# Designs tried in a protein design chat: VH-VL binders against Probable DNA replication complex GINS protein PSF1 (gins1). Part 36

Target 1, 191 residues: Probable DNA replication complex GINS protein PSF1 (gins1), of Dictyostelium discoideum (Social amoeba) (q54hr6)
Amino acid sequence: MFTKTAIELIKELRGTDSIPHYNDTSIKATIDEMIALYEDLIKTITEHKEQKKEPFYLQHAITFHNSINRDKRCILAYLNERLNRIKEYRWSSGQSLLPDQLKERLSQNEIQFFSEYDKILTEYNSKVGLDLTIDPQPPKELYIEVRVIKELGEVVLNSGCTVNLNLNTTHFLKRSDITNLVKNGSLEHII
Below, E stands for the ipSAE of ESMFold2; O stands for the ipSAE of OpenDDE; V2 stands for 0.75 times the mean of E and O plus 0.25 times the DockQ between their complexes.

## First folded at step 17 (VH-VL; framework fv_namilumab)

Design x3 (from v2 with heavy chain Y112S, light chain S53Y Q55E; at its last look DockQ between E and O 0.43; V2 from the best seeds 0.70)
Fold by ESMFold2, look of step 17:
Structure x3 (fold): chain C 191 residues (1-191), chain A 123 residues (1-123), chain B 107 residues (1-107)
Amino acid sequence: as target 1 above (191 residues)
Amino acid sequence: QVQLVQSGAEVKKPGASVKVSCKAFGYTFTGYYMHWVRQAPGQGLEWVGWIYPNSGGTKYAQKFQGRVTMTRDTSISTAYMELSRLRSDDTAVYYCARQVDSYKNSGFYFDSWGQGTMVTVSS
Amino acid sequence: DIQMTQSPSSVSASVGDRVTIACRASQSIGNYLNWYQQRPGKAPQLLIYAASYLESGVPSRFSGSGSGTDFTLTINSLQPEDFATYYCQQYYSYPWTFGGGTKLEIK
C-alpha cells in the first residue's frame, strides 16, 4: 500500500509528547516511494500519449498523483510539527543551550533552525526591553482561569487554600499561587 | 501504576560478568529512555548510561565504555545491563530508571526507579 | 565531565527548621539540573527538575533556584519525612553526573 511509511512517520511523532529522533530512514523511504511513483506516473502519461485515453491508464495516473501528494503532505506535516515542538521547547526552557540528548535527536537543519530561532527571540527580547514604555499599565489580573493538564488531586496553595485539581477541570485561581504549576505544564492558562 | 522490577542480588568473582534485568510495567516500554545508575555502599549516585528501547540505541559513560552492554527485549518489556571484567569497586546497587521529558516543560528526569539490584564482587 | 559539587555533605536540623542545600557545577549548565531525594534503603525520587520546577505531588515547602553554575534547594518548615539524602544531578552534557549528596539528619 502506497503512503504507509509516510503515515506511520506522522503517527510516531503524534503518539508522543517528546521530540523523538529525526526519522531519516523513514523520510528516505518515503522519498524513494515518491520517486518510484513519479516514474510510474511518467510511464503512464507516456503510454497515454501513444494510445487513446484508456480508463486503466487514467485511473493509475490519478492514483499515482494522489499518492505522491499524500507522501509530500505527510513529510511536510512531520517536519513542520517537529519545528513547532522545537520552538515550544525554546519558549518553555528559556535557554539558548540544547542538552546533548536533545541535540542527538535533531537533524543538522533542525539544530540550525533552533540557533536562528534563538537569535530571533534574543533580538525580540532586546527590542521589547528597549520599548518597555509602550505598555505602562501594570497587570491587573490577580486571578487567572486554568485547565488542569496533569492530575494533581488535592493541592494546598501557598496562600493556605486547598483546591482539588482534577484532570481536565477548570479553576479560577490566584496567579501567584499557581505560577510554578503553569510553568511546569501541570496547568494551562485559559485566556 | 508505572513499575520497574529488577532481578535479584548477585555475588560474583573478580573478572566475571553480571547481567541485571529490569522489567517494565504500566507504560509503553519502547517510548522512554531507560537509564542505569549505580550506588556503591554508603556512596553517592553514578550514571552508567541509557538505552532507548525503540531503536536499541545506547549511550555509556566513558568510564564504563568497553565493559558495559545495554540491551532490551521489547516483547517482554525488559531492559538489561551487562557489566564484564568485574572489579571489587563495581560492588554497588544498580538501579534502572525511566526518563521522561516533554518539549512543553523542557525537563529530562527520572520519574520511576527500579528497586535496585545489589551486585557484590568479592574474591 | 561536569563535576557537581554539593555542600554541605551533612546537615543536622530540627522539625520546623529551614534548610538550604547548595550545588555547584564545574561549568555552566543553564537550568538543566534536577534534585532527587533518597531515603535509606530506597531508590531516589525526583523533587525538582529544570532547577526550579516541582514534580507532581512534591510539597510546596520544597523549592529550587539557580542557573548557570550555582543552584540551591530550600526546604521550609522541615517535616519528619524530609530526613533523607539529597542529590543534585545535571542533564546538560554527557556523562550525566550527580552531586556527592547532602545527608539531612534529625538534630
Scores: ipSAE 0.736, ipTM 0.907, lowest interface PAE 0.7, mean pLDDT 86
Fold by OpenDDE, look of step 17:
Structure x3 (fold): chain C 191 residues (1-191), chain A 123 residues (1-123), chain B 107 residues (1-107)
Amino acid sequence: as target 1 above (191 residues)
Amino acid sequence: QVQLVQSGAEVKKPGASVKVSCKAFGYTFTGYYMHWVRQAPGQGLEWVGWIYPNSGGTKYAQKFQGRVTMTRDTSISTAYMELSRLRSDDTAVYYCARQVDSYKNSGFYFDSWGQGTMVTVSS
Amino acid sequence: DIQMTQSPSSVSASVGDRVTIACRASQSIGNYLNWYQQRPGKAPQLLIYAASYLESGVPSRFSGSGSGTDFTLTINSLQPEDFATYYCQQYYSYPWTFGGGTKLEIK
């Protein structure tokens, strides 16, 4: 069956919650298949010019055409999903640095993409005076009310203030001091 | 439940080779990097390398390159670490550890460890 | 290689105490740092990943902070089972490296 390699490529990616190694081999194989299919398509059209409208030949031509498009869609979907995961990684990590193990999984184009995406995000953060990777929700208030959902006891905040964060207690604290605690599930924002 | 079960303790002479096994349970073996970390008696942890079971790809610390070989048998979900030309300073507990990573969490970490295999190298 | 330096190498504390362990990287590693706990005769156990995220099942009295080169593991209200050796570990660059460990002993 046509597009088998492309389909497997997508399945491979969908089967993991990580960013797997860029599968250059399958990409190239898919492209080669597309080229071969195109040649077959051209051959079909050229050899049977007078019979183009006959259902048999028309069906073959349509099959080749659709298969090429399918391969294209699969490759694009694969690449797009990988880029989306790279973007998500940049947001989730909040880091401009890629660890070596992740870097070795990416294509050169993807590494470049990450760098450019990082630059854009960093520049934007600088422009607005915020780090959006800490809290993807725009802060409306400097101080927020939070509930302690995990017992932490006495905690020294970034501001230097000491607070006793006991289970089920509520506190009105500076967002910048508790962002990590909210992110790790220790505190819950009370809306 | 994820579980890593390693082979038993080994006693070897200097110059010999040792092969430690790590059998994985409770997850898709091929989908996770398997690392090896060793710990000499009373010392800290030292990273040896990793194998990706699906492809068989490996990465070794430079310190062990040429002496360490990591392999896997996917049919029985088992990873192997072979260390050759053993010397006394190779005496350590060797651990296999499963690596987890997610683009959503941005962490590469060892969430499961084997019980460890003591390898003693003595004349 | 990235060198990971933990301090102190050992610390004595009592049940109920607050303990802070520091880990410093020889170069910036972002937040690519994990914390492990190792009890005597046992394999290490993950506590914190990505510098500040608490592993599922780990008590909330454990917390991690820091980015770049300086990291901290904090244990609030020490429990008897917390007396162990703690290791930081970077995964930014090969080879992955561990700190020298911090042994937490009962006073």
Scores: ipSAE 0.845, ipTM 0.957, lowest interface PAE 0.5, mean pLDDT 92
ESMFold2 (binder alone), look of step 17: mean pLDDT 94; pTM 0.955

Design x4 (from v3 with light chain S53N Q55E; at its last look DockQ between E and O 0.35; V2 from the best seeds 0.70)
Fold by OpenDDE, look of step 17:
Order: C-alpha cells, then sequence, then structure tokens
Structure x4 (fold): chain C 191 residues (1-191), chain A 123 residues (1-123), chain B 107 residues (1-107)
C-alpha cells in the first residue's frame, strides 16, 4: 500500500521523546513514491481521456492524488515535529550551543534553523532584559513567598545571596533564584 | 524495572581479546543509546563509546578506535563490547550504561548502569 | 578533548556538614554537565543532569549550579550514605569526559 514509508517515518518519530537522526533515506523514498504516483496519475488521465468520468478510472486518479497528498502531509508533519522539538530543546536547555550528539542527528537545514531561532530568542531576551528560558511561564511577580518543605540548610542562590532554608520556614525570594528548588519540591509557593 | 546485567569477570593475557556482554531488562532496548565506561582500579571513569541498538551505529573514543567493537543482539536485548590487543593498562571495571536523552529535559545522562565487569590483563 | 578538573580531589567532612565540590571545564560547555555518585564497589549513580536538574529519587540536599566552565555540586547536611566519590561529566563534545573525581571521606 502507498505511503507506507511516510507513515513509518512518522511512527519512528512518535515512538521517542528524543530527536532521532534525520531520516533522509525515508524522505527521499517518499518523494520518489510521490513522483511515481504522479506519473501514474498523469498516465491514467492521458490514456483514458474519454473515460475520465467513469468510476473505475476516476477512482484510480483519486487514489493516486490522495496518496500524493498523504505523503506530502506526512513529510511536512515529520519536519514540523522535528522543528518543534528543536525549538523545545532550545527553551528547555537554555543554551545557544548544541551538543555533538544532537548536532549529528540534525540536518544542515535544522542546524541552521536552530542557529536562527537561537539568535531570535537571544535578541529578544536581551531586549526585554530577561532570560525567558529560566521560567517558561511569565511570572506575575518578581519575588514570591515560599515555604521550605524540605530541609536544605544554608544555600547559596544564583544571585549569590546566602539564605538559610530550614524546614517550615517562610521566605520572600526572587523567583529566578528558587525556580529549581520549587521544581524539585524543596520549596512550596505560598499563594 | 530497568536493569542492566553484565557478564562475569575476565582474566586475559596481553594480546588477547575480551568480549563483555550487557543484557537489558525492563525497557525497549532499541530505543536507548548504550554506552560503555571503564574504570581502572583506584582511578576515575573513562568513556569508551556508544552503540545505538536500533541501527547498530557506533561512536568510539579515538583512544580505542581500531581495538574496540561494539555490537548488539536486539533479539535478546544484549549489547557487547569487544576489546582486542589487550594490554595491562586495559585492566579495569567495564560498565554498560543506558543513556537518556529528551528534548523536554534537554539532557544526555546515564540513568542506569550495569554492575560492572572486571577485566584483568596480566602475563 | 575537553578536560574536566575537579577540586578538591578529596575532602573530609562530618555528618551534618555542608560540602561544595567544584568542576571546571577547559572550555565552555554550556550546561551540558552531569554529576554522578559512586560508592565503593558500586556503579556510579546519577545525581544531577544538565548542571542543575536533580534526578528523580535523589535527595534534595544535593544541588548543582553553574554554566560555561565552572560548575558546583553542593551537598547540604551530609548524611552517612553521602560519603562516596563524586564525578562530573561533560557531554558537549566527543569524547565525553569525566572529572578526576572527588572523594568525600568521614572526618
Amino acid sequence: as target 1 above (191 residues)
Amino acid sequence: QVQLVQSGAEVKKPGASVKVSCKAFGYTFTGYYMHWVRQAPGQGLEWVGWIYPNSGGTKYAQKFQGRVTMTRDTSISTAYMELSRLRSDDTAVYYCARQVDSYKNAGFYFDYWGQGTMVTVSS
Amino acid sequence: DIQMTQSPSSVSASVGDRVTIACRASQSIGNYLNWYQQRPGKAPQLLIYAASNLESGVPSRFSGSGSGTDFTLTINSLQPEDFATYYCQQYYSYPWTFGGGTKLEIK
């Protein structure tokens, strides 16, 4: 059946939470199939001009056309999903650098995309004077009140400030300094 | 539960070869990179290389290129590391380790390790 | 190759103490650094990934910080089970490399 390669391409991507190697082979195979299908479509239309509206030939033409479109949609979905994962990686990592292992999995176009996306994000962060990758949700307040739910003792925050985070104590701290502590369950935000 | 079980200790002569196995349990073997890391007695950790079980692709540290061969048998979820032309400085505990990478977590790390295989090279 | 340098190579501390271990990379590696704990006769165990993320199941007294070339592992309120050797590891570029390790001993 048609579009098998394209479907497998999507399944491969869906089956992992990583960014797998760019599958150039399957992409090319899918494109080749699309070309072949198009040739078959043209052949069907040109060889049976007087019978274009007959259900048998019409169905074949429709099948070829739909299969081509399906392949196209699958390829685009694959590429779009990969780009989305690359974007998400940039946000999650907060880094302008790609590790070698990830870089070797990306196409040249994807590497370029990452670079351009990084520039945009870096520029925006600089413009607004924030690092949005620290907390993907816009903070309503710069400082938040938190309760220590796990004993940490004396902690040096990212800002360089030292705070004693004893169990069940309450503190008013900068959100950017305690994001990780809240995330790992050491601190609880007091609403 | 995820578990990596390695083969038993080996004693080899210089110039010989050793093949260590690592059997994976509790996860899809083909979906994770398998790394090998060694540790000489009383020393630190040294990265040897990785294999991607799905494709069989490998990456070796330059130090071991030409002497190390990583393979896998997906039917039994087992990774192998073979080191040839052994010398005394190859004496170490060899670990297999599963690598996790996620675009969501944005990290590459070893979350599960084998128990280690001691390889002793002595004349 | 990226060289990872840990300091100190060994440290003596008591239960309840706060301990800080440093790891320096020979070049910038962003936050592509992991921390592992290795107890005698055991395989290493992951503590921190991507410089500052605590692995699930690891006590909150462990924390990681740093980016670029300088990284720090902090253990607050040392427990008896924390006396082990700690390694930093970079995965920015091949070959992946480990620090020389820091042995945490009982004072």
Scores: ipSAE 0.860, ipTM 0.961, lowest interface PAE 0.5, mean pLDDT 92
Fold by ESMFold2, look of step 17:
Structure x4 (fold): chain C 191 residues (1-191), chain A 123 residues (1-123), chain B 107 residues (1-107)
Amino acid sequence: as target 1 above (191 residues)
Amino acid sequence: QVQLVQSGAEVKKPGASVKVSCKAFGYTFTGYYMHWVRQAPGQGLEWVGWIYPNSGGTKYAQKFQGRVTMTRDTSISTAYMELSRLRSDDTAVYYCARQVDSYKNAGFYFDYWGQGTMVTVSS
Amino acid sequence: DIQMTQSPSSVSASVGDRVTIACRASQSIGNYLNWYQQRPGKAPQLLIYAASNLESGVPSRFSGSGSGTDFTLTINSLQPEDFATYYCQQYYSYPWTFGGGTKLEIK
């Protein structure tokens, strides 16, 4: 089944309270999978255009489309969660500098992001006359992909957002919003 | 429940090599940096380096570069430190130590240590 | 290499005393500093991480302060079990380095 490499990216983050090494290899592999799926989909549609309504080709197109979208969402979730952890590190450390070991784990873009985030926070702290990293911390959550195992219909999440959790659909949601639903078996964490 | 168990004391001649083992229990061995820290008798602590068991990547203090090799065997959750071309000033207790770190509290520290392995270099 | 200088090298004190131990880094390390306690014949144990945060299970009579280059470990109302050697350790830059230690002895 497609998207296994992308799911492993999310598992890596889920299993630790640390910021693990930036997994450039798995990101590139997932992007390559997306490109290959897209090229195969377009080739298939182009070569079989008179059969485009046949159930086989419709199912084929839907499956590849969903796999590409899952890969995309997994990469975005991975990158966003890493950025959230970097932001939270700036808050928890109170420091404008990264220790060498943490720096080694980050991509160059992530190091640049920390630098820009530090500038913003430092400027804001000077304007309000206090160090915000002493007190409140930014919210921190890993997004996970889940499959609805039991029909739930419209659900209002803790954030106030409304989602439709229809049987056998997949969703990309904050873990904190759905922890109890996964725990009670209504949602299945897609590994 | 987390425990690090090191190999027994060693006595070596100058010019020899020693290989100290550190077997990990009670946690996912590949998920944490393993450090080596030594302490000469009656003296302070000195960082030797670390290995990251997942990748096998290492970092050594410059004074040991070229004489120290850190390895691991993930199938038995064991880290190793080998020090070659031993000198009398390598006489020390060698500790393995597990590093923990968290973005939530910004702490990078050793939470569990092995019992230490005395290495004596004597002519 | 970042040199960590501890002062004093030894302190003689009585149960109930307040003791301070200084640690100075040769360059700024932010708050990337730990304090360890080592009893004779034992491995070190963490007391404080990130300059000022008490590790779980460490008595509240221990406290840490400082940032940049100058750091202090304070022990209020010494107890008999506090007579040990104390080390600061920086983790900002490789190689990770320890101070020379401060031996706390009973008077």
Scores: ipSAE 0.787, ipTM 0.927, lowest interface PAE 0.6, mean pLDDT 87
ESMFold2 (binder alone), look of step 17: mean pLDDT 93; pTM 0.943

Design x5 (from v3 with light chain S53D Q55E; at its last look DockQ between E and O 0.33; V2 from the best seeds 0.69)
Fold by ESMFold2, look of step 17:
Structure x5 (fold): chain C 191 residues (1-191), chain A 123 residues (1-123), chain B 107 residues (1-107)
Amino acid sequence: as target 1 above (191 residues)
Amino acid sequence: QVQLVQSGAEVKKPGASVKVSCKAFGYTFTGYYMHWVRQAPGQGLEWVGWIYPNSGGTKYAQKFQGRVTMTRDTSISTAYMELSRLRSDDTAVYYCARQVDSYKNAGFYFDYWGQGTMVTVSS
Amino acid sequence: DIQMTQSPSSVSASVGDRVTIACRASQSIGNYLNWYQQRPGKAPQLLIYAASDLESGVPSRFSGSGSGTDFTLTINSLQPEDFATYYCQQYYSYPWTFGGGTKLEIK
């Protein structure tokens, strides 16, 4: 009963793959419920302080405390999930820009968070000379550089290719083709 | 299955108003922006605006501000667009379109469209 | 308002041809651009969102590229069903605006 509004905040997020409008009204209502629970606790303690019915009031105090903490956790979960979605949007879009429709769904603090997050990513990308939000094209096969330690001459690789592995020569070959030769010491992996 | 079904063609005189409906099927009506886009005969597409059925909030292109009103009835999952003080250059097919978007990609786009409603304004 | 300029306004092509359609924004819109296809008598259908991402079910012969102000839709190996009108549309800033369209006709 005490956490109905807070639970609706979480349901709002779980019901969509979007970033919905910041629900300021429900957050404020949940905070108002927390304040009312606190005031009810104080009033109950005051009305019964002279009767010293400790087990009854301890149970009610624990109930109020737990209800307040559930509301707090729900609000924090809501806010944290929204921030995670904002971060994910920055990565998925690759853009320093927010479209107008998304901006109007965010709180002022969330807009500021996006701006600060964007600055961090932009500064890092500039320093390394790449955009980390772009999916790199992975190589199909891993190649390594090797030196021939034992004279092998012409070798037919698993791929069907023929290479000349003359002593002390260096080659750039698929690791899968030469794993046995590195393992047995005929080739040395060059770091 | 998502479907948008619009009201039938309208013929109006200059100065009149028209109200086009768009009934939604197969999804939670209140969870998605509904847009209106028009297309004059032989011409391109023109965005009119949107309504968010959950709140009833709207956004209109400035060109239509003051002449267009978008409303909805959530009990029957229906969006409405009313255009007043009609003139001959308002003759067009009017489409409703559902917007989708996701934080997992940068896409804000129309995935389902109504069949269109022809509005003809003539003397 | 962000003006979206498409070129050409029409193009004639044969089945199997490669066709490119250009779209230019009057200011930078990042990658916030959609491409729609409209067959005669039908509502538009999404092809591409975020400048280059294909909608599910769209054939891989369609591709989009560009960022900022200049964008291109490419159709590789044109098919008979591809003869339609194509529109770019920006969703960065209100009002959302479409290009003027490019009609792709059978030569």
Scores: ipSAE 0.772, ipTM 0.925, lowest interface PAE 0.6, mean pLDDT 86
Fold by OpenDDE, look of step 17:
Structure x5 (fold): chain C 191 residues (1-191), chain A 123 residues (1-123), chain B 107 residues (1-107)
Amino acid sequence: as target 1 above (191 residues)
Amino acid sequence: QVQLVQSGAEVKKPGASVKVSCKAFGYTFTGYYMHWVRQAPGQGLEWVGWIYPNSGGTKYAQKFQGRVTMTRDTSISTAYMELSRLRSDDTAVYYCARQVDSYKNAGFYFDYWGQGTMVTVSS
Amino acid sequence: DIQMTQSPSSVSASVGDRVTIACRASQSIGNYLNWYQQRPGKAPQLLIYAASDLESGVPSRFSGSGSGTDFTLTINSLQPEDFATYYCQQYYSYPWTFGGGTKLEIK
């Protein structure tokens, strides 16, 4: 049946939480199928001009048309999902650099996209004086009250301050200093 | 549960070849890069290369290019590393390690390791 | 190749101590750094990935920090099972490279 290759592209992507290698072969194959389908569509329409409204020929034409559109939608969905993952990677990593292993999986256009997206994000961060990749949610308060739920002892925070984080003690600390400790479950935010 | 089980210890002569196997359990073998890392006795870790089981694609450290061959048998979820023209400095414990990468976590790391295979090269 | 330099090569500490291990890259690698723990006769185990993210199941007394060229692994309130060798590893550029290791011994 038609659009098999395009569907497999989507399935390949859906089956992983990584960014797999750009599948240029399947993309090209899908495009070739679309071209072939279009030729068949044109042939159907031109060879049976007087029978355009006959259910049999109409159905064939509709099938070819729908198949072409399906291929198009699949390719676009594939590309869009990859770009979304690249964007998400930029946010999650907080880095302007791509590791070699990831870079080798991306198309040239995707690499360029990453670069441009990085510039936009970097510029925005600079403009607002924040690094939004540290905490994707805007903090409501600069300082938060936290409870130590795992014994850590004396800890030097990012700010350079030393704090003794003993089990079941409560502290009022800067969010930026304890984000990682909250994330790993060492500290609990007291609402 | 994820588990990597490697073949047993090997003793080889200089100039010979050794083939170490790594059988994967508890996950989709083809979906993860498999790396090989070696460790000479009392020394640190050295990256050898990786294979992507789905495609069979490989990447080797330049140091081992021409001597190392990584293969896989997807039917039995097993990765192989063959090292040829062995020399004394190839004596090491060889590990296979599963690589995880996620666009959500934005990290490439080895989350599961084989138990290691000791390869001894001696005259 | 990117060279990873760990310091110190060995450190002696007691249970309950705070220990800090440094790892330096020969060039900027962003946060593309992992930390592994290796006990004698065992395979390495992942502790930290992406410089600061704690692997699931790893005790919270372990923490990683740093970016660019300088990285730090910190162990708060050292436990008996923590005496091992620790390795940093970069995955920014091929070949992937490890630090020389830091052996944490009982004082």
Scores: ipSAE 0.859, ipTM 0.959, lowest interface PAE 0.5, mean pLDDT 92
ESMFold2 (binder alone), look of step 17: mean pLDDT 93; pTM 0.943
ESMFold2, look of step 18: ipSAE 0.771; ipTM 0.919
ESMFold2 (binder alone), look of step 18: mean pLDDT 93; pTM 0.938
OpenDDE, look of step 18: ipSAE 0.857; ipTM 0.962

Design x6 (from w1 with light chain Q55E; at its last fold request DockQ between E and O 0.44; V2 from the best seeds 0.74)
Fold by OpenDDE, fold request of step 19:
Order: C-alpha cells, then sequence, then structure tokens
Structure x6 (fold): chain C 191 residues (1-191), chain A 123 residues (1-123), chain B 107 residues (1-107)
C-alpha cells in the first residue's frame, strides 16, 4: 500500500519520548512517492479521459489523490510533532543551550527554530520578570512564605543565596528558588 | 527488568586489541544509546563514546579516535567495543551504560550499567 | 573539553551527618549535569539528573542544586550505604566528562 514510509515515520516518532534523529531519508522517500503518485494521477486523468465514466477512473484518481494527501499529512504531522517536542524541551530544560547530542539529531531548520523560540521565551520571561520554565503556573507573588517540612539544613538556592531550612521553620523566599523544593515536598507553601 | 551483561575480564599485551561485549536484556535494544565508560584502577570515570544501535551511528571521544570501534548486533541485542593498539594506560574496567533521554524532562543520563569488564594491559 | 572539578576529593563523615559535595564546570553547562554514586566494586548508579532531579528509587536524603558552572550534591543524614564515591557528569558538549570523584568515607 501507499504511504507506508510516512506511516512508519510517524510510528517511529511516537514510539519514543526522545527527539530522535531527523529522518531525512524517510521524508525524501515520502516526497518521491508523492511525486510518483501525482504522475500516476495525471496519467490516469489524461490517458483515460474516454473512460471517465468508468468506475475505475474515479477510483484510481481518488486513490492517488488521497494517498498524496495522506503522505502530506504524515510529513506535516511528523514535523509538527518534532517542533512541539523541541518547544517542550526548551520549557523542560529551562536552558537556551542545546546539548551537542541533541543538536546533532535536529535539522538545521529545527536548530534555527529552537533559537528563535528560545529568544521569544527569554524575552517573555524578561518582560514578566520571572522564569516561567521553573514554574509554569502564574505566580501571584514573586516571594512566598513556606514552611520546611523536611529537614534540609543549609541550602544554596539557585539564586546563590544560602538559607538554613530547618524542620518546621518558616521562610519568605523567592518562588523561583524554591519551586523544586515545593514540588519534591521539602517545603510547603503557607497560604 | 533491564540488565546489561558484559563479557569477562581480559588480559592483553601492548599493541594488541580487545573486544568487550555488552548484552542488553529487558528493553528494546535499538531504542537507546549505548555508552562505554572506563575507569582505571583507583581513578575516576572516563567517557569513551556511544553507539546508537538502531542506525549504528557512533560518537567517540577524540582521545580514542582511530583506536576504538563500537559495533552492535541487533539480532542478539549486543553492543561491542573494540580497542586496538592497547597501551598500559588502557588498563581499566570498561562499563557499558544505557542512556535515557526525554524531551519531557530534558534529561540525558545513564540509568543502567553493566557490571564492568576488567581489561589489563601488561607486557 | 569541559573540565569538571569536584571538591573535596575525599570527605570523612559519620552516620547521620550532612555532607555537601561541590562540582564545578569549566564553562556554562546550564543544568546538563548528572550525579552518580559508585560503591566499592560496583558500577556507578544514577542519583540526580538535570542537576536537581532525583532519580526514581533514590532516597530523598539526596538532593542536587546548581546551574551554570557550580553544582552541589547534598546528602542529608548519611546512612551506612551512602559511603561511596560520587561523580558529577556533564553532557552539554562532547566529550562527555566526569568529575574526579569524591570519596565519602566513614569517620
Amino acid sequence: as target 1 above (191 residues)
Amino acid sequence: QVQLVQSGAEVKKPGASVKVSCKAFGYTFTGYYMHWVRQAPGQGLEWVGWIYPNSGGTKYAQKFQGRVTMTRDTSISTAYMELSRLRSDDTAVYYCARQVDSYKNAGFYFDYWGQGTMVTVSS
Amino acid sequence: DIQMTQSPSSVSASVGDRVTIACRASQDIGNYLNWYQQRPGKAPQLLIYKASSLESGVPSRFSGSGSGTDFTLTINSLQPEDFATYYCQQYYSYPWTFGGGTKLEIK
């Protein structure tokens, strides 16, 4: 059947929580198939005009047309999914830097996309005065009062500040510094 | 259960080659990068390189370029590391390690390790 | 190459103590840092990934912090099984590099 390569391309991507190597080979193969299908479509339409009332005429034409569109949709889905994963990676990592290993798996266009997306996100964070990649929830306040529910002792926060987080003590700290500590249950937000 | 099982200890002379195997169990072998890391006696860890079993693609540390060859046999879920022109300073425990990465957590790390293979290079 | 420097190289502590291990990168690596524990005669095991994320199954007494060039592994209330060697590892750029290790010994 048609669109096999494109379908496998999607399956490959769906089968992993990683960002695999950009599969240029399969994309090219799919495009080649699309071109071939288009040629077949044109051939059918032009060479069998006298038989246009025959069921096979429309059936073949529709089959080729649908197959081309299916290939197109698969490629676009693949590309879109990859871009979405790149965006999510940027959010999850909180970094403007790409590891070499990941970079080598991306197309040049994807690398450029990451860069542009990074700039947008960085600018946005700057405007709001908060790194949203740390906590995607909109904070009402930049600083929050928290209670230590797990003894941590002296801790150096991301901001470089040192705080002594002793059990049952309360602290007024920057949300961005303690988001992870709250998430892991070390600190409790005092509402 | 994920498990990496490596071949046994090797004793080689300088100039010789050694080929260490790492058989993977409990997961899809082709879906994860396999790394090799070595550790000289009493020393720290040193990254050698990785192979991506699905494609056979490899990346080696420059230090080992030209001397190391990483291969895989997907039919038996086994990765191989061959180191040639052995020197005394190649004496180390060699580990294979599975790499996991996710766009969801943005982590790249070794979650499972082989038991290690001691390679001794002595005249 | 990115050099990873750990300090101290060795530390003696007692059960119940709090221990802090530092890891410094020669350049900005963001949060692309992992921590591993290696017990004597054993292969390394992952403790922390992405500088501060605790690996599943690892006790909560382990924590990681830091970003950029300075990273810290903290072990609260040391247990007997925690006496081992700890390594930081960067994966920002090739070659992937490890710190020199910090041996945690029983006092």
Scores: ipSAE 0.879, ipTM 0.965, lowest interface PAE 0.4, mean pLDDT 93
Fold by ESMFold2, fold request of step 19:
Structure x6 (fold): chain C 191 residues (1-191), chain A 123 residues (1-123), chain B 107 residues (1-107)
Amino acid sequence: as target 1 above (191 residues)
Amino acid sequence: QVQLVQSGAEVKKPGASVKVSCKAFGYTFTGYYMHWVRQAPGQGLEWVGWIYPNSGGTKYAQKFQGRVTMTRDTSISTAYMELSRLRSDDTAVYYCARQVDSYKNAGFYFDYWGQGTMVTVSS
Amino acid sequence: DIQMTQSPSSVSASVGDRVTIACRASQDIGNYLNWYQQRPGKAPQLLIYKASSLESGVPSRFSGSGSGTDFTLTINSLQPEDFATYYCQQYYSYPWTFGGGTKLEIK
C-alpha cells in the first residue's frame, strides 16, 4: 500500500512527547517511493495518451499523483514538527547546550538549526535586557547581570519602569532593584 | 502500572559472566530508553549505559566498554545486561531504570526503577 | 568525564530544620541536573529534574536551584520521612554521572 512508510513517520512523532531519532531511512524510502510513483505516473500517461477516456488507466494515474502528494506532505509535516519541537526544547531547557543523547537523535542540519536559533534568541534577549537597563544618565549604583530562573513576566522595578523577566533571559539591572528576586531564587547573578 | 521486575540475586567467581534481566510492564517497551545503573554496597550510584529497545542501539560508559553487552527481547518486553570478566569491584546492586524525556519540559530522568539485582563477585 | 561533588557527605538535623545540600559539576552542565532520593533498601526516586523543576507528587518543601557548575537542593521544614540519601546526577554529557551522595540523618 502506497504512503505507508510516510504515515508511519507521522505516527512516530505523534506517539511521543520526545524528539525521536531522525528517521533518515524512512525518509529515503519515502522519497524512493515518490520517484517510483512518478515514473509509473509518466508511463501510465504516455502509454495511454490516446486512451485517456479509459477510466481504468485514468484512475491509476490519479492514484499515483495523489500518493506522491501525500508522501510529500507527510515528509514536510514530519520535518516541520521536528523543527518545532527543537525550538520548543530551546525555550523549555533555557540552555544553549544540547545534551549528548539529544544531539545524537538530530540530523546535522537540525543541530545547525538549533545553533542558529540559539544565536538569534540569545542576541534578542541580550539586546532587550541591555536596552531596558541602560540609563540615559551615568548609573549611581552597581548593575549586575542576572538570568531569569523562574518565569516572572512583567515586573515593575523600584524606579517605576516595567521589565519583562522571561525564563532564561539575561538582563543587566540595578542590584538594589532586584535583591529580593535574587534572594528568592527567581534571578541568578551571572559573574 | 508501570513496573520493572529484575531477575534474582547472583553470586559469581572472578572471571565469570553475569546476565541480569529486567522485564517491563504497563507501557510500550520499545518507546523508552532503558538504563542500567549500579551501586556497590555502601557506595553511590554509577551509570553503566543504556539500550533503546526499538532499534537495539546501545551506549556504554567507557569503563565498561568491552565487558558489558546490553540486549533486549521485544516480544517479552525484557532488557538484559551482561557483564563479563567479573572482578571483585563489580560487586553491586544493578538497577534497570526507564528514561523519560520531553521537549516540552526538557527533562531527561529516570521515572521508574527496577527493584535491583545484587551481584556478588567473590573468590 | 564530568565529576559531581556533593557537600556535605552527611547531615544530622532535627525535624523542622532547613537543610541545604550542594552539588558541584567539574564543568558547565547548564541546568541538566537531577536530584534523586534513595531510602534505605530502596531504588532511587526522582525529586527534581532540570535543576529546579519539582517532580509530580514530591512535597513542596523540596526545592532545587543553580545552573552551570553550582547546584543546591533545599529541604524546608524537615520531616521524619526525609531520612534518606540524596544524589545529584548530570545528564549533559556521557557518561551520565552521580554525585557521591549526602546521607541525611534525623535526630
Scores: ipSAE 0.799, ipTM 0.928, lowest interface PAE 0.6, mean pLDDT 87
ESMFold2, look of step 17: ipSAE 0.795; ipTM 0.929
ESMFold2 (binder alone), look of step 17: mean pLDDT 93; pTM 0.941
OpenDDE, look of step 17: ipSAE 0.865; ipTM 0.962
ESMFold2, look of step 18: ipSAE 0.792; ipTM 0.927
ESMFold2 (binder alone), look of step 18: mean pLDDT 93; pTM 0.940
OpenDDE, look of step 18: ipSAE 0.868; ipTM 0.964
ESMFold2, fold request of step 19: ipSAE 0.778, 0.795; ipTM 0.927, 0.932
ESMFold2 (binder alone), fold request of step 19: mean pLDDT 92, 93, 92; pTM 0.934, 0.935, 0.930
OpenDDE, fold request of step 19: ipSAE 0.874, 0.876; ipTM 0.965, 0.965

